# Designs tried in a protein design chat: VH-VL binders against Protein krasavietz (kra). Part 21

Target 1, 172 residues: Protein krasavietz (kra), of Drosophila melanogaster (Fruit fly) (q9vne2r244to415)
Amino acid sequence: KLHKAQASQEAKRELQQALIDDINDEKPYNEITSDIKDFSQRTNIPDHEIIVIIWSTIMSLGEWNKKEELVTDQAVRHLKNYCPLLQAFASTDRSELALILKVQEFCYENMNFMKAFQKIILLFYKTEVLSEEIILRWYKEGHSNKGKMHFLEQMRKFVEWLQSAEEESESE
Key: E = the ipSAE of ESMFold2; O = the ipSAE of OpenDDE; V2 = 0.75 times the mean of E and O plus 0.25 times the DockQ between their complexes.

## First folded at step 17 (VH-VL; framework fv_socazolimab)

Design f5 (from e4 with heavy chain I54L; at its last look DockQ between E and O 0.62; V2 from the best seeds 0.00; counts 0 for: pae E 2.7 > 2)
Fold by ESMFold2, look of step 17:
Structure f5 (fold): chain C 172 residues (1-172), chain A 120 residues (1-120), chain B 109 residues (1-109)
Amino acid sequence: as target 1 above (172 residues)
Amino acid sequence: EVQLVESGAEVKKPGSSVKVSCKASGGTFSIYAIHWVRQAPGQGLEWMGGIIPLWDEAYYAQKFQGRVTITADESTSTAYMELSSLRSEDTAVYYCARDDEFYFDYMDVWGQGTTVTVSS
Amino acid sequence: QSALTQPASVSGSLGQSVTISCTGTSSDVGGYNYVSWYQQHPGKAPNLMIYEVSNRPGVSNRFSGSKSGNTASLTISGLQAEDEADYYCSSYTSSNTYVFGGGTKLTVL
């Protein structure tokens, strides 16, 4: 069977609960990162699966407003607190793309977040969770079909801004 | 280093409108929120509203809803605040300020202020 | 009018410490960690001193911020003559807006 590419559902649920416990204990993020890395070694869960579990866990901790105009801002402020943790597991192109695709799926499946996608991706760009290169790759060909036209149009202004090389280089 | 330069002082009659500009230089513009804050003589700071230029998304304090319009021009890195139906109570210094985020957090860079005087 | 309550004035002697309070509600100061403090000298634009409750943007470590419940506090230690100014707190709100406190005049004796 798939000994390297698959982890049991039990191990993934255990990771999620351990993460919730660490967050509730208000552990420093470097300690949370270390705990997750130890768990990963014991269970062989790769980074591109870990980052998706982190996303799902963090979003499960939110108490979301049902109004779209309020939930988008709420989501970016909630996620900002956890960007150091996400960055620690955004270690490869594969893990970054997995994160974008999970965010796309989440926003598609949760109607009150439909307008939040572009702002979440901008947050991840500004906090160095996602690279410019991977965001552009997602836009060009890496996206899923879930809400494709909606999310591509939503991202158009941001992608145009990223492609403006001189303006982007001056933001340093 | 980011700098905000506002337009010059204005003297206006009651019932007219004023449009103050705020030009950003020395840094990127589109992905940072711009706030507008005013201060009447001898009084405190009052938040009027703000804008996220990338998406042209403007937000207003309830007190100013319907009288203020905040816009941005990405090609010139300039934000604008237009206040209509001016009254003498609108005499104030009007500041623009940059947020370090694309949502409202804090104001790390301020313009020099634009004095608007409303009198007959 | 402001939604956040500050004392109108506070005073302290050179070298001492003062604390300025900023009281809101669960819809702003109590519900979020987006409290900031600004210093304003006469005739000048405000300057950011503290953001996100307790962070300093490259200003003197004599300035510190904290929060308990619905009340945020700015503490200025080792008072100097230059600290004499107006101080404003601010907060993000649950209606996706922003508010300032009424301001506090600090007098250094």
Scores: ipSAE 0.524, ipTM 0.816, lowest interface PAE 2.7, mean pLDDT 90
Fold by OpenDDE, look of step 17:
Structure f5 (fold): chain C 172 residues (1-172), chain A 120 residues (1-120), chain B 109 residues (1-109)
Amino acid sequence: as target 1 above (172 residues)
Amino acid sequence: EVQLVESGAEVKKPGSSVKVSCKASGGTFSIYAIHWVRQAPGQGLEWMGGIIPLWDEAYYAQKFQGRVTITADESTSTAYMELSSLRSEDTAVYYCARDDEFYFDYMDVWGQGTTVTVSS
Amino acid sequence: QSALTQPASVSGSLGQSVTISCTGTSSDVGGYNYVSWYQQHPGKAPNLMIYEVSNRPGVSNRFSGSKSGNTASLTISGLQAEDEADYYCSSYTSSNTYVFGGGTKLTVL
């Protein structure tokens, strides 16, 4: 029903604002996480939607350089600080996939971020925000059509490395 | 435990080139950054450049731009630094170091250093 | 390339505390949140001591990092003879490079 949809959107906005305020107030991430979880439970917003809101929020807080080469590393460093928060809500395969798709969309829609995608994904892998499984799933079938060829090519070496690393670990 | 082992000492003539190797063992190689840092006798540390092996993405200090080439071989987990047009001022200990992150965060593991002497 | 600025030398007595500063310019340093500190004994490779404000695992709690504005600081408490060494700060720059400070020689008296 339309009313339910509207209520959901309002709840999401409320969550986003609360998150912004908490971050600006330098609230500990564990407390922020707890608050978001409580909010999610009360509003029945699932983790795969929560994580997208978190992503959008933290990216909105960045003051991005106009130069493409600088934005890439800036984005990675910015996101590093929020990895614990993202990790807390990357609790399901669905939430992880939702995140990677949102990142893809963001990088596609913002031209300066076109080269940042692979580095962001690597960051999330290294910080255990994203699992190898979901990265591979995204690569194989879960990706969006938005910038598909560009992002798949960009991720090719990383995916190959992931696959090879797994083989080596199994042989040891 | 991750270790970096560098190649042996080099004695070179002015105008020649030197290539130093840095082999990583005990961990992953491709998804980190390898840096090269030199130290002239009695002087401080000087960053020369770094590479992300996964993408063969190399960065150089402006001072060495055009004279230094940093490469990586993922199959052997080895990074290389080649410095050309050697001068007496290039006499130094050359260190490789691993960055725990791929975006130039900090260097947590260092090689033992390679002494390069440039003399006529 | 602009280097980070450190004092050339500092000294302290056994058991005392010393602080080494590392100052950069906001225009040149991509983020002071990512300052690292290295200890180097004569004839040895540098060792990472502090990243940001966190100690490297295995590093004594006598070493601590702090930051204020464009200045990072390394504090060594309870000075011991083995602390005599050169100390370097480093940071990523806005030009996609890495820079070191000039180094500080610490003498333990």
Scores: ipSAE 0.841, ipTM 0.913, lowest interface PAE 0.6, mean pLDDT 92
ESMFold2 (binder alone), look of step 17: mean pLDDT 90; pTM 0.930

## First folded at step 19 (VH-VL; framework fv_socazolimab)

Design k1 (from x4 with heavy chain G27Y K59Y; at its last look DockQ between E and O 0.44; V2 from the best seeds 0.00; counts 0 for: pae E 3.1 > 2)
Fold by OpenDDE, look of step 19:
Structure k1 (fold): chain C 172 residues (1-172), chain A 120 residues (1-120), chain B 109 residues (1-109)
Amino acid sequence: as target 1 above (172 residues)
Amino acid sequence: EVQLVESGAEVKKPGSSVKVSCKASGYTFSIYAISWVRQAPGQGLEWMGGIIPIWDEAYYAQKFQGRVTITADESTSTAYMELSSLRSEDTAVYYCARDSEFYFDYMDVWGQGTTVTVSS
Amino acid sequence: QSALTQPASVSGSLGQSVTISCTGSSSDVGSYDYVSWYQQHPGKAPNLMIYEVSNRPGVSNRFSGSKSGNTASLTISGLQAEDEADYYCSSYTSSNTYVFGGGTKLTVL
């Protein structure tokens, strides 16, 4: 069991490095996606773990401003460039929920990003990385306890908006 | 089609306030930022501020801080810009513009402009 | 607020190419700052032409954007009479605001 866990961790590190290399080499996202898919198949890493690795990797590539007011938009702009890649692996409810939880965790652990969460989620919604359903699920029951009160309050307006939009669409 | 329609021309006295409206259509209003830009006669474009409607989060240029108020009504898909303590120098065409994203990036759609004249 | 710097005017003959520069300070145009270009005809609202280095959909391929360091450039090739207008560069700044250049009047000869 320990050996398997270690092997898995090594595989994840390898994947991360490969991804970094691909990004640095400016490979097209379709090729990167293909590479990651192949790697995933070889190593049996599930998509919900892959997407977390992708998130961690792309966030590690950022040189983040130390000012909270500035880092939020910086992060959004940075992430926008990778949305096609994220979208490719956010293909299941489990993967989407894994991503949003990882974002929550990241924003909680990095103080400067506490206010960035809602904007990141909105970005992912607009770029169809995250579905309305999973965002609502996260809000209702799927959220982490890490910074729960803060993030739920932060997302309240957005969630209300999503719910209202859905009702309107159903009425039409 | 994405469209921004602004309110009509205004003539104001110095010291008064003006409120210009910008009605949006053809897109999801709440999740795109709206900017306000003015242009004095024969002068260049000047960014005044903007708002992210869904969060009612407004940003202002330093020059107008404390004198301009930008608001949004999601129910009517309308943004507002109110400028107080008007001066002759505030005579300009005032534009609303949609930002390409919910954050400020670039302005891809513009209103037709509202002429505000401040005169004694 | 430091403004982006543009030449006041440029001119070119029909069919020629012209370039308009937009230079900002390091504080105005950073790694996460983006430049956009707007065309404005007299009495009309500005029109987005270029964002970053990409053309707005529907904009002629005669318009192209480039950036080097703190200088962005708009190049208009194959000048047409209708290209005569004012051109403004704009950038999202590190201060979470927009700034415009002073504008460039393009005259087509």
Scores: ipSAE 0.749, ipTM 0.886, lowest interface PAE 0.7, mean pLDDT 92
Fold by ESMFold2, look of step 19:
Structure k1 (fold): chain C 172 residues (1-172), chain A 120 residues (1-120), chain B 109 residues (1-109)
Amino acid sequence: as target 1 above (172 residues)
Amino acid sequence: EVQLVESGAEVKKPGSSVKVSCKASGYTFSIYAISWVRQAPGQGLEWMGGIIPIWDEAYYAQKFQGRVTITADESTSTAYMELSSLRSEDTAVYYCARDSEFYFDYMDVWGQGTTVTVSS
Amino acid sequence: QSALTQPASVSGSLGQSVTISCTGSSSDVGSYDYVSWYQQHPGKAPNLMIYEVSNRPGVSNRFSGSKSGNTASLTISGLQAEDEADYYCSSYTSSNTYVFGGGTKLTVL
């Protein structure tokens, strides 16, 4: 069990380093995606674990401002560069939910990002990393308890907008 | 067709205020940012601020902080920019422009511009 | 004195190509893809020509955008008389503001 856990941790570390190397080499995203998919196939790591590793890796590359209002825009600008990569691994409901939960955890554990959550999720909606269905599922029942009231309140107006569009579709 | 229509030209005295309206049509007003940009005669473009209506949050360039108020009325799909304590150097054409969904990124649709002349 | 530096004027002959530069900081130009280009004819509102460095919003492919380091470039090929206008670069900054270049007057000779 320990050997298997060490091997899995080692595979994830190797993926993180390979991704960092590809980014530093300025590889085009289709090439980075191919490298990760090859690694995933060799190690049998599912997309819902891959997308979380991608998130953690790209966030580790930022040098973040300590001022909350400045870090939100900085995070959006940084993440926008990598949305094509994230989208490539948002292949299932499970991978999308894993991503939004990881973002929730990250913002909760990094206090200067507490107000950034909504803007990050909106970016992922706009760039088709996260679907409307999964965002609504997270809002209703899929969220964790970490900062729950704060993050749900941040998302309220956007979710209301999404629900109005769905209600109109249903009435037709 | 996405369209922004601004209110008509105004002549104002120094020390007064002006409020320019920008009525939007052809898109979902609430989720697109609206920016305000001015251009004095013979000068370049200068961003004044903007608003993202769904959040009811306005953002201002440092130069205009304290003199500009930007608001939006979702029920009429109309944004407003009010500039107070007018001076002659505020004589300019004032544009509203549609920005991106939820963010400022680029201004893809512009109003026709409102000429504001400040003279005594 | 703009945060984005453009030449005050450029000239080109009919049918040739012209390139307009826009130089700023790493945070405004080099590190992120938030540079846009606007064309403005006299008496008219600006018109978006290029967004996010190189994307065309349904304008002629004679207009192309790129960047290298801290310099973004707008290239206009097959120059036509109607291309004579003012051209502005802009960048969205991390403080929820735009900066504009000072503008470049393009004269078609």
Scores: ipSAE 0.482, ipTM 0.817, lowest interface PAE 3.1, mean pLDDT 89
ESMFold2 (binder alone), look of step 19: mean pLDDT 92; pTM 0.941

Design k2 (from z6 with heavy chain G27Y K59Y; at its last look DockQ between E and O 0.47; V2 from the best seeds 0.00; counts 0 for: pae E 3.0 > 2)
Fold by ESMFold2, look of step 19:
Structure k2 (fold): chain C 172 residues (1-172), chain A 120 residues (1-120), chain B 109 residues (1-109)
Amino acid sequence: as target 1 above (172 residues)
Amino acid sequence: EVQLVESGAEVKKPGSSVKVSCKASGYTFSIYAISWVRQAPGQGLEWMGGIIPIWDEAYYAQKFQGRVTITADESTSTAYMELSSLRSEDTAVYYCARDSEFYFDYMDVWGQGTTVTVSS
Amino acid sequence: QSALTQPASVSGSLGQSVTISCTGSSSDVGSYDYVSWYQQHPGKAPNLMIYEVSNRPGVSNRFSGSKSGNTASLTISGLQAEDEADYYCSSWTSSNTYVFGGGTKLTVL
């Protein structure tokens, strides 16, 4: 049991390093996606674990501005480059929710990103990394307690917009 | 169909202000950013600023520090750009343009342009 | 004084190809895909031709965009008389502002 856990953690570290190497080698994202899928199949790592490794790796590559007002757009700009990669592994409701929760944790633990959460989730909505259904599920029940009042308030206007659009669609 | 219709041409004296309107139709006004771009006679394009209506979140080019105010009225689907302390160098065509959902990225639909002439 | 540098003019003959360059910093051009290209005929509003470096918004495939390093390029193939216009590149920058290139006048000979 312990050896399985150690081997799984070794595989995850190997994946992270391979991803860094592929990005530094400027491989096309379709090749990076294929490499990760091959690795995932060989190691039996599910997509909900893969997507958080991709997130963590991508964010580790940034040289982040200390000014909170500038870091939000910097984060969106950086992440936009990788949305196709993230989307490829947002294959299930579980993987999407895992991503939202990881973003919540990241913003909570990194003070200059506290205001960036909404804009990151909006990017993922716009690029179809995250579905409307999963964002609403996170808002209502799926969130963690880490800074929840802050992040729920941050998302309120967007969620209200989603709910008004949903109501209009149902009435049609 | 998506349309942006700007208010009519204006002639202004130096030191006054001008407020140009941009009426949007054919899309969800609140979630698309709107940019304001001007062009002096014979010159290039110059971004002045923009707004994302749902958050009332405005951004401004440094050059226009303190002189430009950009607002949006969701109830009328109309954006506004007000330029104060007008100078002769502000004589230009002023365009509004629809940008991207939630972000500034590219300007895909443009208004017809509003000519503002500043002369004594 | 523009943060994005374009040639002032380019020319090409009917049926040939021309390329317009747009050079900036790594933060404005090289590291991110925010470069757009606009075509403007005299007395008209600009029209979006290319967004996010290489995407066409329903315009002719004679227009293609690319970048290499800190230089973005607009290539117009099979030149036609109506391609004669001013062309501007733009980018949304890390300072939360747009910048435009100074513009390039394309003359079709």
Scores: ipSAE 0.488, ipTM 0.819, lowest interface PAE 3.0, mean pLDDT 90
Fold by OpenDDE, look of step 19:
Structure k2 (fold): chain C 172 residues (1-172), chain A 120 residues (1-120), chain B 109 residues (1-109)
Amino acid sequence: as target 1 above (172 residues)
Amino acid sequence: EVQLVESGAEVKKPGSSVKVSCKASGYTFSIYAISWVRQAPGQGLEWMGGIIPIWDEAYYAQKFQGRVTITADESTSTAYMELSSLRSEDTAVYYCARDSEFYFDYMDVWGQGTTVTVSS
Amino acid sequence: QSALTQPASVSGSLGQSVTISCTGSSSDVGSYDYVSWYQQHPGKAPNLMIYEVSNRPGVSNRFSGSKSGNTASLTISGLQAEDEADYYCSSWTSSNTYVFGGGTKLTVL
């Protein structure tokens, strides 16, 4: 069991490095996606773990401003560039939820990003990385305890908006 | 079709305030930023600020900080720009514009402009 | 906030190509790929011509954008009479603001 866990961790590190290399080499996202999929198949890493690795990797590539107000916008703009890549692996409900949870965790652990969460989620919604359904699921029951009060309050307006939009569409 | 319709021309005295409205249609108002840009006669474009309606989060150019207030009403899909302590130099055409995509990226749709004249 | 620097005026003959430069700093044009170009005819609202340095929002393929360092450029090929207008560049800044260039008047000869 320990050996398997170690092997898995090593595989994840390898994937992360490969991804970094591909990004640094300015490889097209479609090719990067293909590479990651091949790697995933070889190592049997599930998509919900892959997407977390992708998130961690792309966030590690950022040189973040220390000012909260600036880092939020910086982060969103940074992430925008990678939405096609994220979208490719956010193909299941599980992977989407895993991504949201990882974003929540990241924003909680990095104080300067506490206000960035709602903007990141909106970005992912608008770019179809995250579905309305999973965002609502996260909000209702799928959220982490890490900073939940803060993040739920932060997302309240957005969630209400999502819910209202859905009702309107159903009535038409 | 995405459209922004601004309120009518205003004539104001120095020291007064003006509030210009911008009604949006044809898109999801709440999740797109709206910017306000003015243009004095014979002059260039000047960004004043903008707002993300869903969060009621406004951004301002430093030059107008404290004198301009940008708001949004999601129920009516209308953005507002209020400029106080008007001066003759504030005489300009004021435009609202939709910031496309996620945030303040570019302004793809513009209102027709509102002429504000400040004269004694 | 200092405006982006554009030439005051440029001119070209029908069918020719012209380039308008927009010079900023490492805090705006040099830091982000969020340069946009706007065309404005007299008495009209601006029209978006280029966004994110080089993308066209369904406008004529005669308009193209590029960036090198702190300088963005708008190129208009095959000049037409209707291209006579004022052109403004804009960029997002590290201060979370937009900044415009001073504008360039294009005359078509």
Scores: ipSAE 0.848, ipTM 0.924, lowest interface PAE 0.6, mean pLDDT 94
ESMFold2 (binder alone), look of step 19: mean pLDDT 93; pTM 0.951

Design k3 (from f2 with heavy chain I54L F104W; at its last look DockQ between E and O 0.60; V2 from the best seeds 0.00; counts 0 for: pae E 2.8 > 2)
Fold by OpenDDE, look of step 19:
Structure k3 (fold): chain C 172 residues (1-172), chain A 120 residues (1-120), chain B 109 residues (1-109)
Amino acid sequence: as target 1 above (172 residues)
Amino acid sequence: EVQLVESGAEVKKPGSSVKVSCKASGYTFSIYAIHWVRQAPGQGLEWMGGIIPLWDEAYYAQKFQGRVTITADESTSTAYMELSSLRSEDTAVYYCARDDEFYWDYMDVWGQGTTVTVSS
Amino acid sequence: QSALTQPASVSGSLGQSVTISCTGTSSDVGGYNYVSWYQQHPGKAPNLMIYEVSNRPGVSNRFSGSKSGNTASLTISGLQAEDEADYYCSSYTSSNTYVFGGGTKLTVL
């Protein structure tokens, strides 16, 4: 069990490095996606773990402003560039939820990002990285305890808006 | 089709206030920022401020801070810009514009403009 | 306040190429990575032409954007009479504001 866990961790590190290399080499996202998929097949890493690795990797590549107000916009702009890549692996409900949770955790652990969460989620919604369903699921029951009160309050308006939009679409 | 339709021309006296409206259609209003940009006669474009309707978060240029109020009504898909303490220098065409994609990127759709004339 | 600097005017003959520069200050590092260009004809609202180096859908491929250091450039190739207009660059700033250049009047000779 320990050996398998270690192997998994090593595989994840390898994947992260490969991703960094691909990004640094300015490979097209379709090729990067292909590389990651191939790696996933070889190592049997599920998509919900892959997407977390992708998130962690792309966030590690950013040189983040220390000011909270500035880092939010910086983060959104940074992430926008990687949305096609994220979208490719946000293929399941589990993967999407894993991503949201990882974003929540990241924003909680990095104080400067506390206010960035809702904007990041909005970005992912707009770019179809995250579905409405999973955002609502996260809000209702799928959220982490890490900073939950803050993030739930922050997301309240967005969630209400999503719910209202759905009702309108059903009435038409 | 994405469209922004602004309210009609205004003639105002110095010291008064003007409120210009911008009705949006053809897209999801709440999740795109709306900017206000003015242009005095023969002058360049000047950014006044913007708002994200979803969160009712407004941002202002320092020059107009305290004198301009930008609001959005999601129920009517309408953004508003109110400028107070009007001066002759505020005579301009006022444009609303949608910010494409997410946040402070570029203005892809513009209203037709509202002429505001401030004269004694 | 950080301002984008453009030449006041440029001119070119039909069929020629012209370039309009937009220079920012070093204090807005990061903000000027997202430069947009707008075309404005007299009495009309501005039209988005270029974002960064990408053309807006429907915009002629005669318009192209480039960037070097703190200077963004709009190049118009194969200059046509209808290209006569005012051109503005813009960018988001590090102060959470939007800024426009002073505008460039393009005259087609």
Scores: ipSAE 0.686, ipTM 0.863, lowest interface PAE 0.8, mean pLDDT 91
Fold by ESMFold2, look of step 19:
Structure k3 (fold): chain C 172 residues (1-172), chain A 120 residues (1-120), chain B 109 residues (1-109)
Amino acid sequence: as target 1 above (172 residues)
Amino acid sequence: EVQLVESGAEVKKPGSSVKVSCKASGYTFSIYAIHWVRQAPGQGLEWMGGIIPLWDEAYYAQKFQGRVTITADESTSTAYMELSSLRSEDTAVYYCARDDEFYWDYMDVWGQGTTVTVSS
Amino acid sequence: QSALTQPASVSGSLGQSVTISCTGTSSDVGGYNYVSWYQQHPGKAPNLMIYEVSNRPGVSNRFSGSKSGNTASLTISGLQAEDEADYYCSSYTSSNTYVFGGGTKLTVL
């Protein structure tokens, strides 16, 4: 049991290092995606676990400001560069929800990121990493208990905006 | 079609305030930043600040901190810039411009400009 | 505040190339890839020509942008009469603000 858990964690650590190496080599994101998919198939790591490894790896590459306001903008700009990679593994509702939950956990565990959550989710909405449906599902019932009241209140304005029954007419 | 339409020209006395409006249409107002930029006669472009309407988050260039107030009304898709304690050097064309992001990147759509003249 | 330095004017002959420089610091041009270039004809609002250092927003490929260290450059090839205008660079800054260069008047000879 322990050996299986160790082997799985070792495979995930190997994936993380391979991803860092590919990023440092400045490989095109379609090549990075292919490398990850090949690794995933060989090691039987599903997309909903892959996407959180990608998140953790990407965030480990940042040199983060201590000031909350500055780190929020810094985080959004950093993540924007990797949205094509994240999008490639946001293949199912499960993988999208796993990503939101990992972001929630990250912001909860890193105090200077507490106000960054909603802007990161807006980035992922605008870049089509996360669908409106999955964001609403997270808000309604899919969230974790980590900082629940804080993150639900933070997201309230954005979720209300999403929920508005407005379909803008196509103009000429 | 994305459009920003600003309010009309203003003539103001020194010491007064001016409030310029910027009506947005053709896009989702709340999730894109709006910049305010001015240009004095014969001078260059000067960034004054901007706002991200969804969160009512306004940011200001240090030079204008304390004299400029930038707001947004989501229900009318309109941004406002108010400059107080006007002086002759505030005579300029005032532009609003949309950023294609919710942070400061670039200004892809500009209003037509509002001329504000401050004279005694 | 203007932190970005541009030459006050440049000139070039029809059909030639001209390059306009934009020099900042590691806190803006050198530290980020958020340099943009705007063209402004007299009496008109500025028009976006280049964003994020080198991307064209549907403008002619005669306009190209690049960056080296703390200096960004706009190059206009195949110079045409309509290119005569003022050109401004801009950049995001480390203080979460935005700044323009002083502007460059391009004269087509």
Scores: ipSAE 0.523, ipTM 0.816, lowest interface PAE 2.8, mean pLDDT 90
ESMFold2 (binder alone), look of step 19: mean pLDDT 91; pTM 0.931

